# Ledger of designs, part 4: VH-VL binders against Nucleoside-triphosphatase THEP1

Target 1, 177 residues: Nucleoside-triphosphatase THEP1, of Natranaerobius thermophilus (b2a6v4)
Amino acid sequence: MTESNILLTGKPGIGKTTVIKRTVELLSCSSTGFYTREIKRGDPRVGFEIISLQTGERLPLAHTDFTTAEDRVGKYGVKAENLLGFLKEINEAMTSNKPQCLVIDEIGKMEFFTPGFHETVDKAFQSSYPLLATIMKKSHKFCDYLKNRGDTDVIEVTENNRDDLPEKLAKRIEEQL

## First folded at step 1 (VH-VL)

Design b09 (framework fv_benmelstobart)
Fold by ESMFold2-Fast, scan of step 1:
Structure b09 (fold): chain C 177 residues (1-177), chain A 116 residues (1-116), chain B 107 residues (1-107)
Amino acid sequence: as target 1 above (177 residues)
Amino acid sequence: QITLKESGPTLVKPTQTLTLTCTVSGFSLSTYGVHWIRQPPGKALEWLGVIYWDDDKDYNAAFMSRLTITKDNSKNQVVLTMNNMDPVDTATYYCAHYDYGAFDIWGQGTLVTVSS
Amino acid sequence: DIQMTQSPSSLSASVGDRVTITCKASQDISNYVAWYQQKPGKAPKLLIYDASNLETGVPDRFSGSGYGTDFTFTISSLQPEDIATYFCQQYDSYPYTFGQGTKLEIK
């Protein structure tokens, strides 16, 4: 019971988001939060969008066309303010007293630009609700802290386990509710 | 207060293996990683590699074939091993704490001279 | 590998002068640039991170700016204790790479 928080890590493109989505689909309870999806325009990728698990609302988080954005990661300009409504949904869920799973995809560089992101993530980890999240592999003070929490299980997604993880994680989350 | 201190041989012969130890204080190796950087006399800094809290590692491809970084959390020590030392590897070797790529606290450095 | 090129390689200035050092990346590195001060026989000291953020305890005469490929480090009013070599570093991608350094001397 000590490991109520599940953190998925792994190489870019390994399928962490697919594991999240398939796990959520297997749950009998509601899920609140967001997942991230690549925006493709032909062959080269042009950005990333965030999608609400509750409403299906989607907003761009980063795009190569955001050339004047103050916040940047590589070739992408970041509109971190677009994450604010999603953080609000997660904060409201934590006060709802309804059985549900919290989902954060991803705890990473682009999201750190959003005011309140660190606070919301910290509260989610401390909450009584099961948390399913993806986290960047590279070291960062905040990420390293989260990975080492006694209530947190860090699982690396690989080609060998990604197809089986959704069923295992869904069963584990259901047992916490 | 976070501190790091490098130790090991200051003189290595060509073709020998270098082993340096970084002893840390003020933070846990189970929570934070450690980077190794070197600086040849009068030249620019060269990043060698990192060991993360979870024992994962990344190495500079230029050194990867002869470089190994390991750690022992219980001893508060990170160890750098580099095989087949050459005079061109003469440098001051540093271990460093970091905050997302920026090295905020450095060890004092240890000068390793490679000569016959 | 990302190449970091600093200009100038050396610079002489008078106390009270405004000093600028530039660093150019061979590809877009966002704002993932740090600036270090290194005095003879000492380890580098972090001054600036994320291109423009001042490290705690560092005097506010030091500043940084830029993103993408072009970065600038400035000392607004040079003090005698600022004599040192200054290095930029990118941490957008591995391997992390450093500029060749700028040696700053007081006239």
Scores: ipSAE 0.005, ipTM 0.482, lowest interface PAE 14.9, mean pLDDT 86

Design b10 (framework fv_benmelstobart)
Fold by ESMFold2-Fast, scan of step 1:
Structure b10 (fold): chain C 177 residues (1-177), chain A 116 residues (1-116), chain B 107 residues (1-107)
Amino acid sequence: as target 1 above (177 residues)
Amino acid sequence: QITLKESGPTLVKPTQTLTLTCTVSGFSLSTSGVHWIRQPPGKALEWLGVIYWDDDKDYNAAFMSRLTITKDNSKNQVVLTMNNMDPVDTATYYCARDEYWYFDLWGQGTLVTVSS
Amino acid sequence: DIQMTQSPSSLSASVGDRVTITCKASQDISTYVAWYQQKPGKAPKLLIYDASNLETGVPDRFSGSGYGTDFTFTISSLQPEDIATYFCQQYYSYPYTFGQGTKLEIK
């Protein structure tokens, strides 16, 4: 038996990040990792930022203003190097000897540009720590591999379940600690 | 200017191997994926396969046994190889840039006729 | 494995008309649909992605909507340069699949 990994999927804007944040608020242990937030200047959105669960530090991941960025997804320039510090925190957490939950929001296209992202994610899934992550719904070789792992529970977030999920997930994670 | 351009033979005999090259400009293959799509005359588009920036590859199962996609980032080239060509493989072949798995920019296409 | 079926297969309309094309997926594909315009002898051009997002540089008379299995593409006021074949594409699951196309002609 290995520790349970929880993968949340669902349509863009459904509230996956809200489920993550509400779940970690209910945990008695520390959480290490990051979550992603849209940057809006009216409608439509102009970018995405990554936020540390430990420190609250914010760094942009993607923005329409990053016109000189080497990496791009659609209209967004991607500063994938901004994830490096967050990946280091997750890697260091996996070598610590204290109760905690690992959080990765999101396992998706923009994040794949970051060197070492694949390795950190694979290590997190294999670790003894509970993992709570969001993953893009769309088919992709690496994402499909993660979704099909025997130690991984894939849950689609919907309007019908999003309000109840945080309490259920927090209980499951607490039982693993 | 961002471009993709297909090149290769326009006439292939049955049982021969087709090799097509997609040359890209204005973006890097180390950070963008490229898809191959074909269109038989007067018919719908058929997705063939993809190579991603990290060299991950996926193929349409219908063509998988005959298809290989490779790339050389230093040459800005993606190469499609398809074995055992048949007259039914006559089509315009396109390469296209991956943008979160929809195709934001397409090459002009190259018509490949398979005939004796 | 996901089949995309377009309706109608062809249509004729007048300049200024509102034109609607539909696309039905054989299973739930969320919003992972793109729409392309293809003029004779030319490569397809992206118009709409993620079901409803307009690609940069595309005129605002083009729009898309839908979720799950039923998707709609609309031209609010047809212009002569809009004469083309239009294709929907799902990118939810491999293999990526296209609709059979809708050929648009001026009356």
Scores: ipSAE 0.007, ipTM 0.527, lowest interface PAE 10.4, mean pLDDT 87

Design b11 (framework fv_benmelstobart)
Fold by ESMFold2-Fast, scan of step 1:
Structure b11 (fold): chain C 177 residues (1-177), chain A 116 residues (1-116), chain B 107 residues (1-107)
Amino acid sequence: as target 1 above (177 residues)
Amino acid sequence: QITLKESGPTLVKPTQTLTLTCTVSGFSLSDYGVHWIRQPPGKALEWLGVIYWDDDKDYNAAFMSRLTITKDNSKNQVVLTMNNMDPVDTATYYCAHSYEYYFDYWGQGTLVTVSS
Amino acid sequence: DIQMTQSPSSLSASVGDRVTITCKASQDISNYVAWYQQKPGKAPKLLIYDASNLQTGVPDRFSGSGYGTDFTFTISSLQPEDIATYFCQQYNSLPWTFGQGTKLEIK
């Protein structure tokens, strides 16, 4: 079969990132990309950070304290430029010709402010490498395009399937390699 | 009041593994993270890593290959394990409480000397 | 990694003097800077966070300012008990990094 892309959707907090991380853990190949999560400290919902799957490098993506930020989503100021290095890593991985899985968590509003994000995502979907990504559930022209691609499998993460998904997805990705 | 206290061996031979324990009081390890920071004699502070309330962890990439942080909430203890100790690892080791990645409460520190 | 460079590395001052220490980040860190005081043989003590916020219980002779890459820490009227080494720390990006320290001595 031709290479397919896996897109995870679901409610905020359902465990999409946990599915990503557990799937990556089961792979025999390297994974290149990032995941996004709520900043961990005693104060919930103050912001989000982006974390490298390879190095563990962390940078803030959004924070309520970014009051001078040009770009905003709700109460958060967005430092979308902090994604540039992560996009560069994904672009470089696509030219390496080594077995690997590309990971993008999340394809969403905050990330769209980053120059080159749409182009990198589009290239990743068209690449021969397996892609595992999360995507916002709400309607958006670019997101709807990605969800409707013939080479893309959209899976909604739920309480009923989240514990079984990592093993199933890892097997699919290994078969693609 | 929040307090932290480090304990463990003060002398380690090169190539051995260091294990330090941080005992906390005044807060729950289920609610706040604990960081490990070290300071070689006369030098700057160096952040090593953290364990969060949900058992998630971050490590300084420079130490990640030989560093492990674990905890036992029921004992109020956080444990740092560092493999393959070298004389350059001689330092005072601190554990610290953090609200927003700045360190508002520190343990007293324990000097660990690495020598043959 | 973000490098934090303090200036000066040491200084001597008299009781009652105004003391200023600076810290420069190698890249933009917004206001995510903390300042610590460390006395010989003791753990560091937090004085300032978010560049300019005074920690509860810290005397108001201590203050901080700055944004982006350039930060300053000031003691408006030096007291004998203020003799210590002072460190800045950034918490904008992992790994968290500290300045090399400024040793403050009495003349």
Scores: ipSAE 0.006, ipTM 0.507, lowest interface PAE 9.6, mean pLDDT 87

Design b12 (framework fv_benmelstobart)
Fold by ESMFold2-Fast, scan of step 1:
Structure b12 (fold): chain C 177 residues (1-177), chain A 119 residues (1-119), chain B 107 residues (1-107)
Amino acid sequence: as target 1 above (177 residues)
Amino acid sequence: QITLKESGPTLVKPTQTLTLTCTVSGFSLSTSGVHWIRQPPGKALEWLGVIYWNDDKDYNAAFMSRLTITKDNSKNQVVLTMNNMDPVDTATYYCARKYTIYSGYFDYWGQGTLVTVSS
Amino acid sequence: DIQMTQSPSSLSASVGDRVTITCKASQSISNYVAWYQQKPGKAPKLLIYDASNLETGVPDRFSGSGYGTDFTFTISSLQPEDIATYFCQQYDNLPLTFGQGTKLEIK
């Protein structure tokens, strides 16, 4: 009886998304969910995109140019509604009965603005499917709840372990399928 | 359906200015960036620059001093202007789009237009 | 600038063969790599993006993998219509850069 939910934490820029992507590439089953990437335009980060693991569809989650956005985090305007379609994919996957890994990158401030995000995440953690997710390191009531679940393994990504984690995590996930 | 089409002169003399137009359909220039890429005969693709949905621009530093990209959303056109053309600038010139804001792989390309620079 | 180096520069293979092309970045680019197919006189066509994602409408015999600096592109069973030049492209940072291309021919 192993912990079926894997939560990756770590400092911004440490490579949490990298570990997710490399782990997914090693899996024999399909992966459903999304990952994030920085939008680069010179050295300063200007925003973040969300990408579907199933379809490859990309939508901006946050950008400095979203000046009329209702929701904001730091210098970024957040279009959290762009995450709705990806949450729908995760919810539908949980009712499909197909072998798969659920992926949520990231459980964090920007994503919390999306209606239904907390509910979808909670259902994913309670599901029978393996879950691979990243979560912000800072304290937050919902994040702390998820990190303290008995079915959840919290792993801090560091320079020392990030290169080895994908193989180890993929093996664990495969053994649950 | 998404299409891009390059148009402009096929022959340019050394020192002259090249002006190419990319006419798009099936998507809005107000929500997509359009890039210019060139390919000398038998050589690798070379990225020239981009104009984003908000009229921001980025240029390859190798061309920045002689390259300008502009657009007119109402006409569905993006224009590349490159001054002081040289025979080494002989290439097929492409415009290409990416559906989203800044990230740059290209899901649709124009057919390309061969520009020959000779006396 | 990030340099993308492809290997081999050309290869000959028979219909039905497995073909692999590699691409090496001069610095880590995570998974921000695309692969294109270009037939003579035609514009490049996107096949793979984010190193391993297959573009819609592209046959599943095409695949990609890799992370960091080393990337591979594979055709699992070569078909006659696959004769083309193949290019990798990084989009981790500007300027966007392409590999020098791999020309694929049937022997």
Scores: ipSAE 0.000, ipTM 0.485, lowest interface PAE 14.1, mean pLDDT 86

Design b13 (framework fv_benmelstobart)
Fold by ESMFold2-Fast, scan of step 1:
Structure b13 (fold): chain C 177 residues (1-177), chain A 119 residues (1-119), chain B 107 residues (1-107)
Amino acid sequence: as target 1 above (177 residues)
Amino acid sequence: QITLKESGPTLVKPTQTLTLTCTVSGFSLSTSGVHWIRQPPGKALEWLGVIYWDDDKDYNAAFMSRLTITKDNSKNQVVLTMNNMDPVDTATYYCAHRTYVTYGSFDYWGQGTLVTVSS
Amino acid sequence: DIQMTQSPSSLSASVGDRVTITCKASQDISNYVAWYQQKPGKAPKLLIYDASNLETGVPDRFSGSGYGTDFTFTISSLQPEDIATYFCQQYYSTPYTFGQGTKLEIK
């Protein structure tokens, strides 16, 4: 039947986060988790911040200005510890019996530096709650495992489908509640 | 202990080139960046530029045509060079550093060196 | 460039007073704001980073708040040693820019 876990892939800048946000806005239930927003300096991106869907709290995940950061991805220093509170919110939501959608934007290399990230993501995929997440395109043992799960639908976001996806995804999620 | 110390001439004539050296201690230039900031007497702070650990540089567009920042990791030194000095460039010049703990802000500053541009 | 407009340019207050200084960014800068204290003849000292985080060793009478474009710095109970000029700074994007400063005097 309908897969409970929805994974969005797509090229950088295609609008994966916009699809997530628009989908969440169409849901009648609460959403728990976070989404990621690019920090730009004119046209080039200089970092990423993580934003709570429940509280609107924002914290930087990565920035070119984090010159002394121990964890790095490309030109970005990563403050993976800033994700800890968001993971706690997701873990706590999974012990609730209230109708809700879990959101993880993004399952990617920067987030992998956070202790407990793999465990929280794995639990979310196994949970009875619908999950809406974005995932990196690059091959990675954990990402490949998630993409190949039988309960998971992998959808590539393209210019041709991005405008229609939110309504379709919201309907699927509502049917699980 | 992290320290930064500016050194160089205190007097520069109009049209001459300013060269200031920042000597650092307690951290490595191969893993950390250093910023240059100036403050004209009684005025606001003005960010000039940065040199990153990987030798990448970023400059304030207002100065980039006459400003160069270089470094020598082995000497623990960062050098600011600014061409065509004008009396309005009279300011205290600081080098500054950011640590991982207080990221995105300047938690360590040199003592500053006053550069007067006058004939 | 992101402009940081600081208000007021100067103020006088009595020991024990609550003092508030504001900064407005010309665009959304998230929480990438620092506040500095500068005493005559000295380099600036970092007090607040990421809009609301207190730097180690800084008295807890100092605090910061705000997100997006509007930021506030507060001294809950002014002390004589707080006489200084205070500056805000954005570090969301280069060039990093500072407010024009607020000169605080004890009366």
Scores: ipSAE 0.000, ipTM 0.452, lowest interface PAE 17.2, mean pLDDT 85

Design b14 (framework fv_benmelstobart)
Fold by ESMFold2-Fast, scan of step 1:
Parts: C-alpha cells; sequence; structure tokens
Structure b14 (fold): chain C 177 residues (1-177), chain A 118 residues (1-118), chain B 107 residues (1-107)
C-alpha cells in the first residue's frame, strides 16, 4: 500500500502551514496549489488569505469585514469564489505530465463553500501526483472519507515533530517522483 | 557551537578538477544538509548545489554537467568536485548549513578563495 | 531562473540616515526572500528571512517588507558599522538566486 497522499492534522496554530511551506522548499520539483495565511490587524486575527504556490497571487478567503457575505464560519464572512482560480491551477496541473507536488492547505469548512472544491480534492487524491494537504481535525463526512483512504497517510503535527517533519515528508515525496 | 570550514587547493590550472572539503561541527550530516555557494571577486553570490541529509542532491543546471557533491557522515565532511575549471570559475567558495526546510543560510563557512590561472 | 534585481547598485549616506534598498523578482516568490550583509573578506551574514523576520542577534534598526515581486530592506538609522554590501536572495524555487548586491558607503 503506497501512501502517496499526506494529510496533516493538528490543533489550530500548531504550525501545519509552516510544515507545508518548509516541505515544499526542500523539493526539487515544482509545487502547485495553495496555502492559507492568517490576516492580522494588530494581535487579533481578522481573516484568512489564500496564496498560490505557483504564482504568489493572494486573495482573501475569509474576513471579519465581510459582514454581508452569504457564506459564514464563526465571525468570518467567506468569499469562497476567490478559491476558484486556485482550483483551476490544480486541475490544470493534473493534466500536465511534469514532476510536481500538489498542495491543498486547508481541506476545511470555509473551502467547502467553493463550487468544485469537493471534486478537485477527490481528483487530487486519486491522481498519480504526490499530494501534501492539511485537513481539519473535527469530524466531517468528507474529511473522514479522505482520512480513511488506503492511499492516504494521516499525520498529526505536534510541537515534538513539527521541526523534523519537513525533511521526512520531502524524502517521501522525492521517492515518489 | 555550529561551525563549517572549507579546505582544499587555492590555485587550480585551467582544465583541472577542483575538489573542496567542508568539515562541519555542532550538527549531524545524518539530519542536516549542506549547500555550496560561490562568489567571483566583486560579483554576486551563485548557488551551486545542495546535498540533503538523505544523500539526495540538487544542482544548479548551469553547473550540473561538471559538478558533484558527496558526503561522509562519519567524517563530518561534504565534498564538492567541479571538473574542467576555467579562469571565470575564480571565486570564493562557501559551504552553508541546510536545516529544517531552510533555504536561507544561517551558518556559513569562512570561505576559501580558489584562483584559476595558468 | 528567477532573476533578482537590486536598486540601487550603490549608494552613499550619512550616519543617522534612513537607507532603503529594493529588490525585484522576475516572477512571484511569495515571501521567500532573505537579506544578507557582507563586509570585505567575510562571509555573508543573514539579517532578514521570510521577507520581514529579523534574525536573532541582529539590531532592530534593520527591517524588511514586501510580497510577490517587490521587496524592500531598510536601515532606519545608519551606523558606521553598517557599511557593507547587501544582497537579497529568493528561496521560492530552484535554482536559488541572489541579487547583484548594493554597496553602501558613508559620506
Amino acid sequence: as target 1 above (177 residues)
Amino acid sequence: QITLKESGPTLVKPTQTLTLTCTVSGFSLSTSGVHWIRQPPGKALEWLGVIYWNDKKDYNAAFMSRLTITKDNSKNQVVLTMNNMDPVDTATYYCARRYSGKYYFDYWGQGTLVTVSS
Amino acid sequence: DIQMTQSPSSLSASVGDRVTITCKASQSISNYVAWYQQKPGKAPKLLIYAASNLQTGVPDRFSGSGYGTDFTFTISSLQPEDIATYFCQQYNSYPLTFGQGTKLEIK
């Protein structure tokens, strides 16, 4: 059983995105997809932005200022449509025949509002390309399905392993290429 | 204390092979990699390549046809070999630590100037 | 290859001045930029990483900012010991590349 899909879980703020970023820095191949970063106004977290690994383009995914947004998670209004271009990049990458690692940070409640997200994620898991993703820890039908796939390795990020994980994960991904 | 130190010949004739050794202390090559970077006199830094803790290697495509990086964990040494040296390869050669996904360089060797001339 | 272009190539300033150096990437590199100080005959010294993070032990008069293609390095109040050549470096993709350097001299 080859586990080509790597899913990182862990408590909020543990450093899952940092593990993703450090891992892709070690790779000899290109990385296609996105990572998520907090938007801060002073100390308070006011939102989240999504950043393309391929282009560096950034767009807000959620913000407390999106008070009239149709979709919401907690205090945040969600502009799920901002993820559409990033999903297109991932879908296009899966049709190219170049060595690359697919990255999805995060598979979570905010992203589920985006049309096509479910389908793109499912295709990425089934693809021949290595996938490095973060996933919410809480139970959810789709997340539980992904976590229980035979081709998927679920790793909990902790204070004890977060500094060592990037090199271990990069090694696994390189062996797949 | 983390240290890196380059050693090898300071003078090389055109067409000869350069061999430089980087000796490390304060960290293990079984868990950390080493980069090689060079700087021609008065010019910018040029990244040459890296050897990872797992013996994987990546080279700058501009140099890869004549460049080899190897290591011996038991000796705490990383070796750079560059074939067919030319006067334009005259530079100070540095080794630098790679650790925990960092591709910026927090620890450098002192550098060794290699002059290529007849 | 990602080309890093620094501006200016050289500058002269007085002690106490605010000094700004810019670095432009030929394509987007997120925040994967480091800045180094190099004094004659010495190895480069890391000052800033991830565009804006100050390396431990580095004076807080040094700062960095930027994202994507445009990056700025600032010395808020120039000191005599800051006279050096400064380099930016991208670490978003292979090969790792550096700017051509900015030589800083005191008037």
Scores: ipSAE 0.000, ipTM 0.485, lowest interface PAE 14.6, mean pLDDT 86

Design b15 (framework fv_benmelstobart)
Fold by ESMFold2-Fast, scan of step 1:
Structure b15 (fold): chain C 177 residues (1-177), chain A 119 residues (1-119), chain B 107 residues (1-107)
Amino acid sequence: as target 1 above (177 residues)
Amino acid sequence: QITLKESGPTLVKPTQTLTLTCTVSGFSLSTYGVHWIRQPPGKALEWLGVIYWNDDKDYNAAFMSRLTITKDNSKNQVVLTMNNMDPVDTATYYCAHIFDYESYYFDYWGQGTLVTVSS
Amino acid sequence: DIQMTQSPSSLSASVGDRVTITCKASQDISNYVAWYQQKPGKAPKLLIYDASNLQTGVPDRFSGSGYGTDFTFTISSLQPEDIATYFCQQYNNLPYTFGQGTKLEIK
């Protein structure tokens, strides 16, 4: 059994999304899913934007300016419904029988508000497709379950490994295809 | 403005069950989790457990067998229940908020309620 | 569980002095350390988070530093209102754990 699922964890701001982006750019196959971009003003983060790897569509996931949002995490208003189209793309990819890499950045508190998120994540982990995802470091029942799966390799991103990880992960994913 | 306030009995007899209520204001329990921490007189703080916005829970293994945390979003209340109280459980009990999932520290605390376990 | 050990357990200093408190984790916790101030009969107040970030509304005389297992909390010029017990806390792993506290008194 090959560990087809790669979970990146690490401290906030360490560069997990950069590792995802650089890895995807090195792949010869298509990638389906989304990555998250931090929105900053100076040092403090003011929000998060989700970006489709397949279409390039960009939608806000959370922002301090979303004062009327029903869902919130700390200082951020969350528009979890904006993730629905991205989950649909991932679900459709899993039925396509086309060589590809699935990408989920991030498996975390904000995303848990989205209906069907847990189901889509579970399907992705059980799929035959390579999965490259980031996951929150904080302990959580669902996250701990995912981290402890036998088919899952949990890698902590650090300053010492972040520059080398993209090439290593891309090679590993290519070997699975 | 975020506020938390603990309430419940200040005196509990050995072997009895303690029930404390944390009433919150300035945030929704469907959005934010609430943590319980205690402090025996003159000693360090001890983290007891948390109830998250989605009703998931984590407990300190040292207390897990006798500790339950529940909530009622409509009342803005979180309830801590601890069975088989012992004099060593005498402590000030706090409920607390964390900023967000990336901020694993306690930014707002209730004033605390002293619970004495004595005959 | 991660053990947090503070040093010293107590100290006495004069107004205007530089005060330093240290905290040592039993294993690597990156920068996931917070520092709290607690006055008698009051709840703890957050001063520092992520080892070195100053909480909004906290005076600039308070600062923190460190990474991995060794952390330092400093008051650059002690004021009378700083009389309190100070605690460090790690939040890298559950259960969250606190240092035993450092009691600070003014001479």
Scores: ipSAE 0.007, ipTM 0.505, lowest interface PAE 9.2, mean pLDDT 85

Design b16 (framework fv_benmelstobart)
Fold by ESMFold2-Fast, scan of step 1:
Structure b16 (fold): chain C 177 residues (1-177), chain A 120 residues (1-120), chain B 107 residues (1-107)
Amino acid sequence: as target 1 above (177 residues)
Amino acid sequence: QITLKESGPTLVKPTQTLTLTCTVSGFSLSTSGVHWIRQPPGKALEWLGVIYWDDDKDYNAAFMSRLTITKDNSKNQVVLTMNNMDPVDTATYYCARLDEYSYGTYFDYWGQGTLVTVSS
Amino acid sequence: DIQMTQSPSSLSASVGDRVTITCKASQSISNYVAWYQQKPGKAPKLLIYDASNLETGVPDRFSGSGYGTDFTFTISSLQPEDIATYFCQQYYSLPYTFGQGTKLEIK
């Protein structure tokens, strides 16, 4: 029972995205998907942006300045439609027959506003490609389903393991290729 | 300010249907879920169910056969309906918010609670 | 369902005392534990989330710790206004479940 899907959890700010990025940098294969980064414009935190692993394209996902956005999470307005192109890249990658790792950072509330997000994530988990993803900590029907899958390894990122995880995860992903 | 307020208090007879409304303020139901929780007198809290921001729902299996949760985003209201009420369903009923991205939040805001008494 | 068991069920202490309440989960739940304070006639109030994080506006005499199955809630110096029932809750998986509560009284 090889766990081809790796889900990273952990407290906000612990470094889940850093683990993703460092892991991807160690891989010999291509990586398809996106990671999420905090937009820092001084203190306090103002938003989040999504960045393509293939192209480096950067689009805002959420921002405190999006005051007229229909979709919101806390103080942030969400432009979930900005994920549509990234989901398309992941869907196309799954039909490409090329060695690669799928990356989804994050499976969480902001991303759930995007049409087709649940479907793309579910397909990625079912795919033959290794998947490296981060997932929100809170209980939610879809997240609980993903965390409890037999093909899925849920790892909590902590200060004690975050520096060692990238090499361990990269080795596991390489072994699946 | 974020607030939640349950309708009631309510007196229901055995076999009747309970309907409770939770009216929210200071946040949108299109972006946040609302849970229903109850507490029989002197006993532990019991989670009943949730309606998510995308209108998906989860229910505690113990109540699922007679429990329905709905919402109307335009009215800022969540409605709990429970069929076939029994005296053992006598409890204070709460609605509560769960926001995964809020600093320091998990059932961070509760309604004041409403007493539901089931008696002949 | 995950069962949450609190001990003790009731506790009497003096003002200024250190008070400790424990909560045990029937299976590993990582750090997905919250602690609530409930005063008579009032809704529960969140004090601690993710086992050890203090909610905004909550006095720092309250703290939490633990991971996996064993969790602890502590009041470092009991104040009169802390008379209440305290509950733990897991949110690792649905259905959410609560401890039976610990009633705290002043001697």
Scores: ipSAE 0.006, ipTM 0.454, lowest interface PAE 11.8, mean pLDDT 84

